# VHH binders against WD repeat-containing protein 54 (Wdr54): the designs that were tried, part 5

Target 1, 334 residues: WD repeat-containing protein 54 (Wdr54), of Mus musculus (Mouse) (q9r0d8)
Amino acid sequence: MFRRERSIPLRSSAAALSNNLSVLQLPARDLTHFGVVHGPSAQLLSAAPEGVPLAQRQLHVKEGAGVSPPLITQVHWCVLPFRVLLVLTSHRGIQMYESDGSVMVYWHALDSGDASSVQAMFARGIAASVHFICVGTCSGRVLVFDIPAKGPNIVLSEELAGHQTPITDIATERAQGQDGVADMVTADDSGVLCVWRSGPEFTLLTRIPGFGVPCPSVQLWQGIVAAGYGNGQVRLYDASTGALHVQISAHARTISALDLAPEVGKLLSAAEDTFVHIWKLNRNPESGSIEVEHCHGECISDTQVCGARFCDPLGSSFAVTGYDLAEILRFGTV

## First folded at step 23 (VHH; from v4 with L104I)

Design w3
Fold by OpenDDE, fold request of step 25:
Structure w3 (fold): chain B 334 residues (1-334), chain A 119 residues (1-119)
Amino acid sequence: as target 1 above (334 residues)
Amino acid sequence: EVQLLESGGGEVQPGGSLRLSCAASGFTFSSYEMSWYRQAPGKQREWVSHIRSGGHTNYAESVKGRFTISRDNAKNTLYLQMSSLRAEDTAVYYCARYSDYWAIEMDVWGQGTLVTVKP
């Protein structure tokens, strides 16, 4: 049974964004880093397991010539095999920092061919694959950045075209070295899902059609695409065939976040309906059928949940952010 | 100059105990998180134990219940008390510091001290 633990205070309330929580676990140090967006700024927190804040940092979007500070859409730690970077997306562009947020190592400005639409440009959806960082854009394009082991020599290596509507989320699975396996999924506002294989050139493997409902959050696990939709449904697809295997009315409102504990196959879902659920995913190795079991449900009273992530590899703890909530809620099993 | 110097390594029988020391100099020792690492022959360096400036400790599963990390801030010294030593504990042991709570990598390392567990 999960119990509410000590919350971590925020300087400002979390913005009403999907996937508005990043978690970086540092097991050796028994620390957890949290990232939360609150309008024009992102707050980074380092906390002890007991919820005691140890350090805080605030990041801002690089000020351009604009009258109003641009809004941040997402902050996320990208863990690469050789490097960790903090990525911040906004209505102006993409910023990459050293893991501590102290040094900006790369800036990508979002430019629209039409100067009049500059304010409408934004990026969101952040994931890492091998030595690449992928970032979604409002045009539906996914920008692939080649990340060096050291230094600021980051290069835009590829732009992926698979979507016609704004990217909402990107998820990757750490390839256990199996050649030919899908390791990335992208989602957009129309509910379209694209399954990719990373490499020197990214390859589109499968395109799953939408059904007119946005997909704010997506995950990939062992050939299973887990998609959360605006109508509260969680759908599980076979990543290779695109076939729908499971459809659950998991929530009464839009799902705002999905997360995975990949070692145990647990899926975390959170929505604006105030509920957080934990599911267990299973693929039958013999039949190939995908199954899901409900493990836990938590109601966060009067809170539109906007971010949710597991805080340990076993999925025995998770953290939640809510709209206009100036704290990170924590839950753990005894 | 910032420096870490390990000592206390040696040969010990299985089941025996050994205490390692790491002398810190050139920085405010009490302000830093410290860790022990070890590297066995032919293996990758692995984390062993960690201690925060406030005294909170953490251990790798392989050494949990057998090793104890501690610090004496007045002496600028980090310790690793090892008990119930096993052959698999044979390694060069290194002490290292974290620059701050945001740091992912250790910024200062000692030269290491060899621990050999053999009958």
Scores: ipSAE 0.762, ipTM 0.892, lowest interface PAE 0.6, mean pLDDT 94
Fold by ESMFold2, fold request of step 25:
Structure w3 (fold): chain B 334 residues (1-334), chain A 119 residues (1-119)
Amino acid sequence: as target 1 above (334 residues)
Amino acid sequence: EVQLLESGGGEVQPGGSLRLSCAASGFTFSSYEMSWYRQAPGKQREWVSHIRSGGHTNYAESVKGRFTISRDNAKNTLYLQMSSLRAEDTAVYYCARYSDYWAIEMDVWGQGTLVTVKP
C-alpha cells in the first residue's frame, strides 16, 4: 500500500518530455537527489523522505548563437564504478558535470547538422555501462564516451550504428563480468531496439524490429528487456535472443517512463494516461519463461505524467513529475 | 585539521554488547551528517548506520534492532551502541563524515577500531 507523501516544490514545472525525472538514490542517508528539465534549464533538488528540501541547484544549457534558446532534453546521474557524473543533453550537445552539478567537466557539441535548423539537432538518451557513458543522438547514432577514473580527460571512443531514427532512451545493467551477456539496450522513435555488450569495442548482440510505434522508454534487468511504447504497451523480450515473451496492454496512452528496482525485480511504468503501474518481473528457473505480475496501480489525477522513478532500492517509494505541475509528487509505503 | 578518532573496540562474547566512540575535531560537528562503516578482513567496506545533523537515523538491515547510532554535539562525539553481537559483526569499524548534502562519498574517515566477536 502506497500513500501520497509530502511533495517537493519546483521553481518551474516539468517540461512535457518522456523520462523527465532523474534520481540518484542515497539509501544509506535516506536521501534522494532529483533532476527535472524545463526549457533551457534543469533543476536539481536534494530531499529527505520527511519532506524537507535540503538543497537546490539549477543547470543551464550552453548558450550560443541561434534563433531561440536551446532546449534541454534530459538530465541523468551516471553512476560509474569509480565516479558519478551528472549528464545533461540538449539541442546543443552533451554537458557533463560533477555529481552535484557544481562544475562542468566536459562538453561535446553536436557538430554538423544537415537538418533545416539547430533545433532539429539534439542528443537524447543517457546511460552508464562499465566505465562508459553512452548518449543517443537524433540521427540514431549512439556516442560512447570513455570516462577516466579521475579528471576531465573524457574521450569519445566510439559511435554505434544500429538505429536510423532518433534515440529515445538507453538503459544498462551492471554485468557480473560474464562474457557475451547483454548489458545495454537502446531504443528509437521507430520502436527499434538494439541490445549491446559493452567493451573496448561495443558489440551489437540483438536487433528487435519496430512495429510502427515509437519506444520512448526502456529498461534492462537480468536478461529481460522491458520496452514501453507509444501505444501504451509494455513488451518484455529475452535480451539474448530478442524473442518477445510478454506483451502487456499496460496503459491507454504513450508510456513516458519506465524504471526498475533491480534488487526486488520491480518495474514501474508511467504514461500520459495519468497512471503509474508497478510490476514484478521474474524468470521461471525451470522453463526459462519471463513472468510478470501486476502489483500496484496509482492514478495521478489531472496529471500528464512526464517522468516517474523509484526513490529507494526496494521499490517502496516512487516520485512523479507531470506537465505543468510545479512539484514532484511522492508516494511511499510505511 | 579535520580529524575523527574511533575508540571502544575489543573482544566480546556472542550476544554481548559494546559501545564505540568517535571523537571529532577541527569542524563544527553538529552541522554534519555522520556514518559508521565496517570492514571485515578480506571483504569490502560496508555501511552500518547513519545519523543526520538533525538526529534522523538509518541502519543497514543486518544490524537493525541491534545497533543504535547517536551523537553528543556538546562533546563532539559520535557513538555506536552494539548489542546482541554475532560472529559476523567482527570487523574494523570506521566513522566518517559527509561534506554536505550533495556529497556521494565521505570526505573524512577515522583510523578505525577493531571489534572481535569470539566464536
Scores: ipSAE 0.608, ipTM 0.852, lowest interface PAE 1.4, mean pLDDT 89
Fold by OpenDDE, fold request of step 25:
Structure w3 (fold): chain B 334 residues (1-334), chain A 119 residues (1-119)
Amino acid sequence: as target 1 above (334 residues)
Amino acid sequence: EVQLLESGGGEVQPGGSLRLSCAASGFTFSSYEMSWYRQAPGKQREWVSHIRSGGHTNYAESVKGRFTISRDNAKNTLYLQMSSLRAEDTAVYYCARYSDYWAIEMDVWGQGTLVTVKP
């Protein structure tokens, strides 16, 4: 049974963004880092066990010629095999930092191709695969950055074209080095899902059509695509075939966040309906069918949940952010 | 110059005890988190124990209940008290510094001290 634990205070309330929580676990140090966006700033928090804050840092969008500070859309730690980078997306571009947020190592400005389009450019959706960082854009393109082991020599290596609407989320699975296995999924505002194989050249393996509902959050686990939608549904697809296996009316409002505990196959879902659920995913070895079991439900009273992440590999704890909530809520099993 | 220097390594019988020291110089020791690592022959370096500036400690499961990390800020020294030593504890032990709470990697390492547990 999960219990509410000590919350971590924020300097400012969380913005109404999907996937508005990043968590970096540092088990050896018994520390957890949290990232939360609150409009013009991203707040980084280092916390000890039991929710004791130890350090705080604030990041801002790179100053441009504009009068108003651009809004941040996402902050996320990208864990690569050889380094960790902190990535910040905004209406101006993409910023990559050293893991501590102290040094910006890379800047990518979003080019508004047509000077005439008054539409605000933005980036959203961040994931790491092998030695690449993938970032979504409002045009539906996914920018693939080649990340060196050290230094600022980051290069835009590829632009993926699979979507025609803004990217909402990107999820990756650490490939155990098996050739040919899908290791990335992208989602967009139209609900389209694209399954990719990473490599020197990214390959589109499967395109799953949308059904007219945005997909704000997506996860990939052992050939299963878990997608959360604006209508509150969680759908589980076979990543290889694109076939729908499971459809759950999990929430009454739009899902704002999905997270996965990959070692145990637990899925965390959070939505604007104030609920957070934990599900167990399973693939039937005999039939190949995807199965899901409900494990836990939590109601966050009067809170539109906008971010939710597991805080340990076994999925025995999780953290939540809410719109206009100036704290990170924590839950753990006793 | 920032430096860490391990000492106290040696040979010990199974079940025995040993205390390692790490002398820090060139920086304000009391302000830094410190860790012990070890590397056995033919194996990868592994984390052993960690201590924050405030004294909070953490241990790898393999050494929990047997090892104790501590620090003397007045002496700029980190310690690892090892008890109930086992053959599998044989390794070169390293002390390392974290620059701050945001650091993912240690920025300073000692040269290491060899601990051999043999009958």
Scores: ipSAE 0.737, ipTM 0.880, lowest interface PAE 0.7, mean pLDDT 93
Fold by ESMFold2, fold request of step 25:
Structure w3 (fold): chain B 334 residues (1-334), chain A 119 residues (1-119)
Amino acid sequence: as target 1 above (334 residues)
Amino acid sequence: EVQLLESGGGEVQPGGSLRLSCAASGFTFSSYEMSWYRQAPGKQREWVSHIRSGGHTNYAESVKGRFTISRDNAKNTLYLQMSSLRAEDTAVYYCARYSDYWAIEMDVWGQGTLVTVKP
């Protein structure tokens, strides 16, 4: 079973936003990086056996003269085949940094009105697919950036249509085994899911209709779309057909985070109901049916969870952030 | 200016031992994380072991219990003590440096030293 480990103090609590914890696992170095946003700032922290935190850094949203700083919505390490970029989204646009957060290599401004209306536009949802970085927007468009192996010559290569409400989350899966048909899923505030194949032109493969409930968090694992909804349900869909295979009343309130440990097929769900649950996903080899088993439930006392992520590839540790919680809580087995 | 130079490679019988050295120059060696990597013929370069400036170590599963990474900060030298060597350990071994804790990739590599484990 999981035990509480030494927590990581935060300068300020996590913003009350879904998916407000990003993790970059560096298992060869026995090192984990964490990203958390609050207001116009993102905090980057790391943990290692000999230090918690071992290092920390703070990023700020790009500011304009004479206006208040816009709010950050997410920070995320995008791992590409040839580089890693740290991506920050906000009401002003998209900032891309070298992986250490020290140098901004690219900036994309959203088509905002005057400075007084900057809060009406925002980017949200960040994922990497092959050599692309994909970022959602409040209009439901997904921006696709073509990332060169070196340097700042990043270009907006495509805008994807398929959603009519703000993007909540984007998840990708590296193609492995036989050719993957779907490698990206996007979700929105109406609960619509779009399943894509990345490439020189992205192809919309499947559109899964909503049912009147937002989908704040989504994951893609071996042809299974896992979606966490505002009513506390986790749903598992076949990515190729869009068919609903499993519906779980996993939480009593809005699911604020889903995460995967893909090597072992574990799914983590977390919600404003103070719980984190860990599930084991599988596909029956005889029938092809998607199966799920509950593995662990953790009550995070008096904490409305806003972010939760696995911290190792085996799903043997995880971390959470919460409303009014000025620390990242960490849990590990044994 | 910043340089890493490996030495100590050679031919060895199965079950034998070798000690590799990596001489560092042009930077404050004691402040940096260091790793060993290896590349067998026709294969991609793979991680072998890692050591932090404070001495914390980690190893790939294929070498755990057989290899020991260490550093001598006074001599600006990284070591890899290899024992119980197997044919699969035949490779060119490289030492490499991370620029800091936040770096994802190595910023400096040595030229490599060949280790051959005889059949």
Scores: ipSAE 0.608, ipTM 0.854, lowest interface PAE 1.6, mean pLDDT 89

Design w3
Fold by ESMFold2, fold request of step 25:
Structure w3 (fold): chain B 334 residues (1-334), chain A 119 residues (1-119)
Amino acid sequence: as target 1 above (334 residues)
Amino acid sequence: EVQLLESGGGEVQPGGSLRLSCAASGFTFSSYEMSWYRQAPGKQREWVSHIRSGGHTNYAESVKGRFTISRDNAKNTLYLQMSSLRAEDTAVYYCARYSDYWAIEMDVWGQGTLVTVKP
């Protein structure tokens, strides 16, 4: 059973954005870094699991002289084999920082080209796969950046087609040496999912059609795609075939966050209906069918959830951000 | 000049005990997080234990219950008390420092001290 723990105050309330909580777990040091977006800035916090904040920092978007900073859509720690980068996306593009947010390493501005309006441009959806960082755009293209082990020589190596509406979220998983195994999934505002294998050339393995409902949040675990939808459903698909195995009426309103504790196969779902649910994912050993078990439900009174993340690899604690809530709420089992 | 100097390594029999020390100089030792790492021949360096400036500790699963990390801030010294030693604990042991809470890599390493656990 989870218990409410001490919250972490925010200088600014969390913005009403899906997936508006980023976590970097530092298990050897028993520390967690949190990131929360408000407008053109993000608050970064470092805290022990027992609820004592040890450090705080504001990440401000760097801009040219005299230009007002754009609104941030997401902040995310991208963990690569040889480095960790803090990546932000905004209505003007992408900025990548050293993991502490102090030094900008790279930036990429979105080009409207002959687009009908500049206000329609934004980047959204951030994930790392192998040595790549992948970022979604409002056109449905996914930008793939090749990240060197050290230094600022980051290049845009590929643009992926497969979506016709804005990217909402990207999730990745280590392929663990199996050829043809999916290691990335992308989602969009129409509910379309694309399943990929990363590499020198990214391969589209399958495309799962939408059904008229946005998919704000997605996760990938051991060949299972977990997708959270605007109607409150969680759907579990086989990543290799795209086949729907499980449909859960998990929430009464839009799912705003999914997170995964991969060591134990636990999925967290959170929604505007004020609930957080924790699920256990499995496969039937004989049939190969995806199975799900409900583990926990938490009602977060008077809070439209914007972000929710596990704070430890075993899924024994989680944190929540909410619309108009000037704190990060924390829950743990110990 | 920031320096970390390990000592206390040697040969021990299986089941034996050994205490490693790491003398720190050139910085305010009490303000920094510290760790022990080890590297066996032909293997990658692996994390062993961690201690925060306030004394909170953490351990790798392979050493929990057998190793104890501690620090003496008055003497600027980090310790690793090792007991119930096994052949798999044979390695060069390093102490290291994080520059601050935001760091994800160690910024200062010692030269190491060899621990050999006999067959």
Scores: ipSAE 0.611, ipTM 0.855, lowest interface PAE 1.4, mean pLDDT 89
Fold by OpenDDE, look of step 23:
Structure w3 (fold): chain B 334 residues (1-334), chain A 119 residues (1-119)
Amino acid sequence: as target 1 above (334 residues)
Amino acid sequence: EVQLLESGGGEVQPGGSLRLSCAASGFTFSSYEMSWYRQAPGKQREWVSHIRSGGHTNYAESVKGRFTISRDNAKNTLYLQMSSLRAEDTAVYYCARYSDYWAIEMDVWGQGTLVTVKP
């Protein structure tokens, strides 16, 4: 049974964005880092166990020549085998920082310089795969950046074309050393899902059609694609075949966040309906069938949940952000 | 110059005890979180313990209840008291500094001191 724990205060409330919470665990230091976006700012928090804040930092998107400050769409720590980067996406571009947010190591502008494009541009969906960072765009393209072990020599290596609508989320699974396995999934506003294999050249393996409902959040786990939709449904697909295995009416409103505890196969879902649920995913080794079990439900009263993440590898704790909420809520098992 | 220097390593029998020291210089020791790591032959370096500036401590599961990390800020020295030593504890032990609460990696390492547990 989960109980509410001490919340972490924010200087400003969380924006009404999907996947508006990043969590980086530092078990060796018994610390957890949190990232939340609000307008032109990203709030970074370092917290000790039990929700005691230790440090806070605010990052701002550099003001270009534009009339209005750019809005941040997402903040996320990308954990690579050799380094960790903090990535910010906005209406202006993509910023990559050292893990503590102290130094910007890379900037990618979305504006092609054509002043004539009246179209609002933005990036969202951030994930790491091997030594790459993938970032989604409003055009449906996924930008793949090659990340060096050290330094600022980051290069755009590929642009993936698989979507025709804005990318909403990207999820990756750490390669367990199996060659040829899908390790990335991308989602868009039309509900289309693309499953990719990372490498020197990314390869599209499977395209799963949408059904006219946005997919704001997606996860990948052991050949299973978990997708959360605007109609409150959670769907589980086979990543290789694209076959729908399970459909759950999980929420009464749009899902805003999915997260996975990969070691135990627990799925966290959060939505605008004020609810957070934990599900257990199982794959039958004999039949290959996918099963899901409801484990826990939590109501965040009068809160449109916009971010939710597990805070430990076992899925025994999770954190939640909500629209106009100036705190990170924490829950843990007794 | 910022420096960490480990000492106290040696050979010990199983079940024995050993105290390691790490002398810090070139920085305000009391302001930094410190950690012990170890690397066994043929294995990857692993975290052992850390201590915050405020004295909060944590331990790897493998050493919990056997090892104690401590610090003397007046002497600029980090300690690792090891008890009930096992063969598996054989390794080069390193002390390391964390720059702040945002640091993911240590920015300063010692040269290490060898601990050998054998009959």
Scores: ipSAE 0.707, ipTM 0.872, lowest interface PAE 0.7, mean pLDDT 93

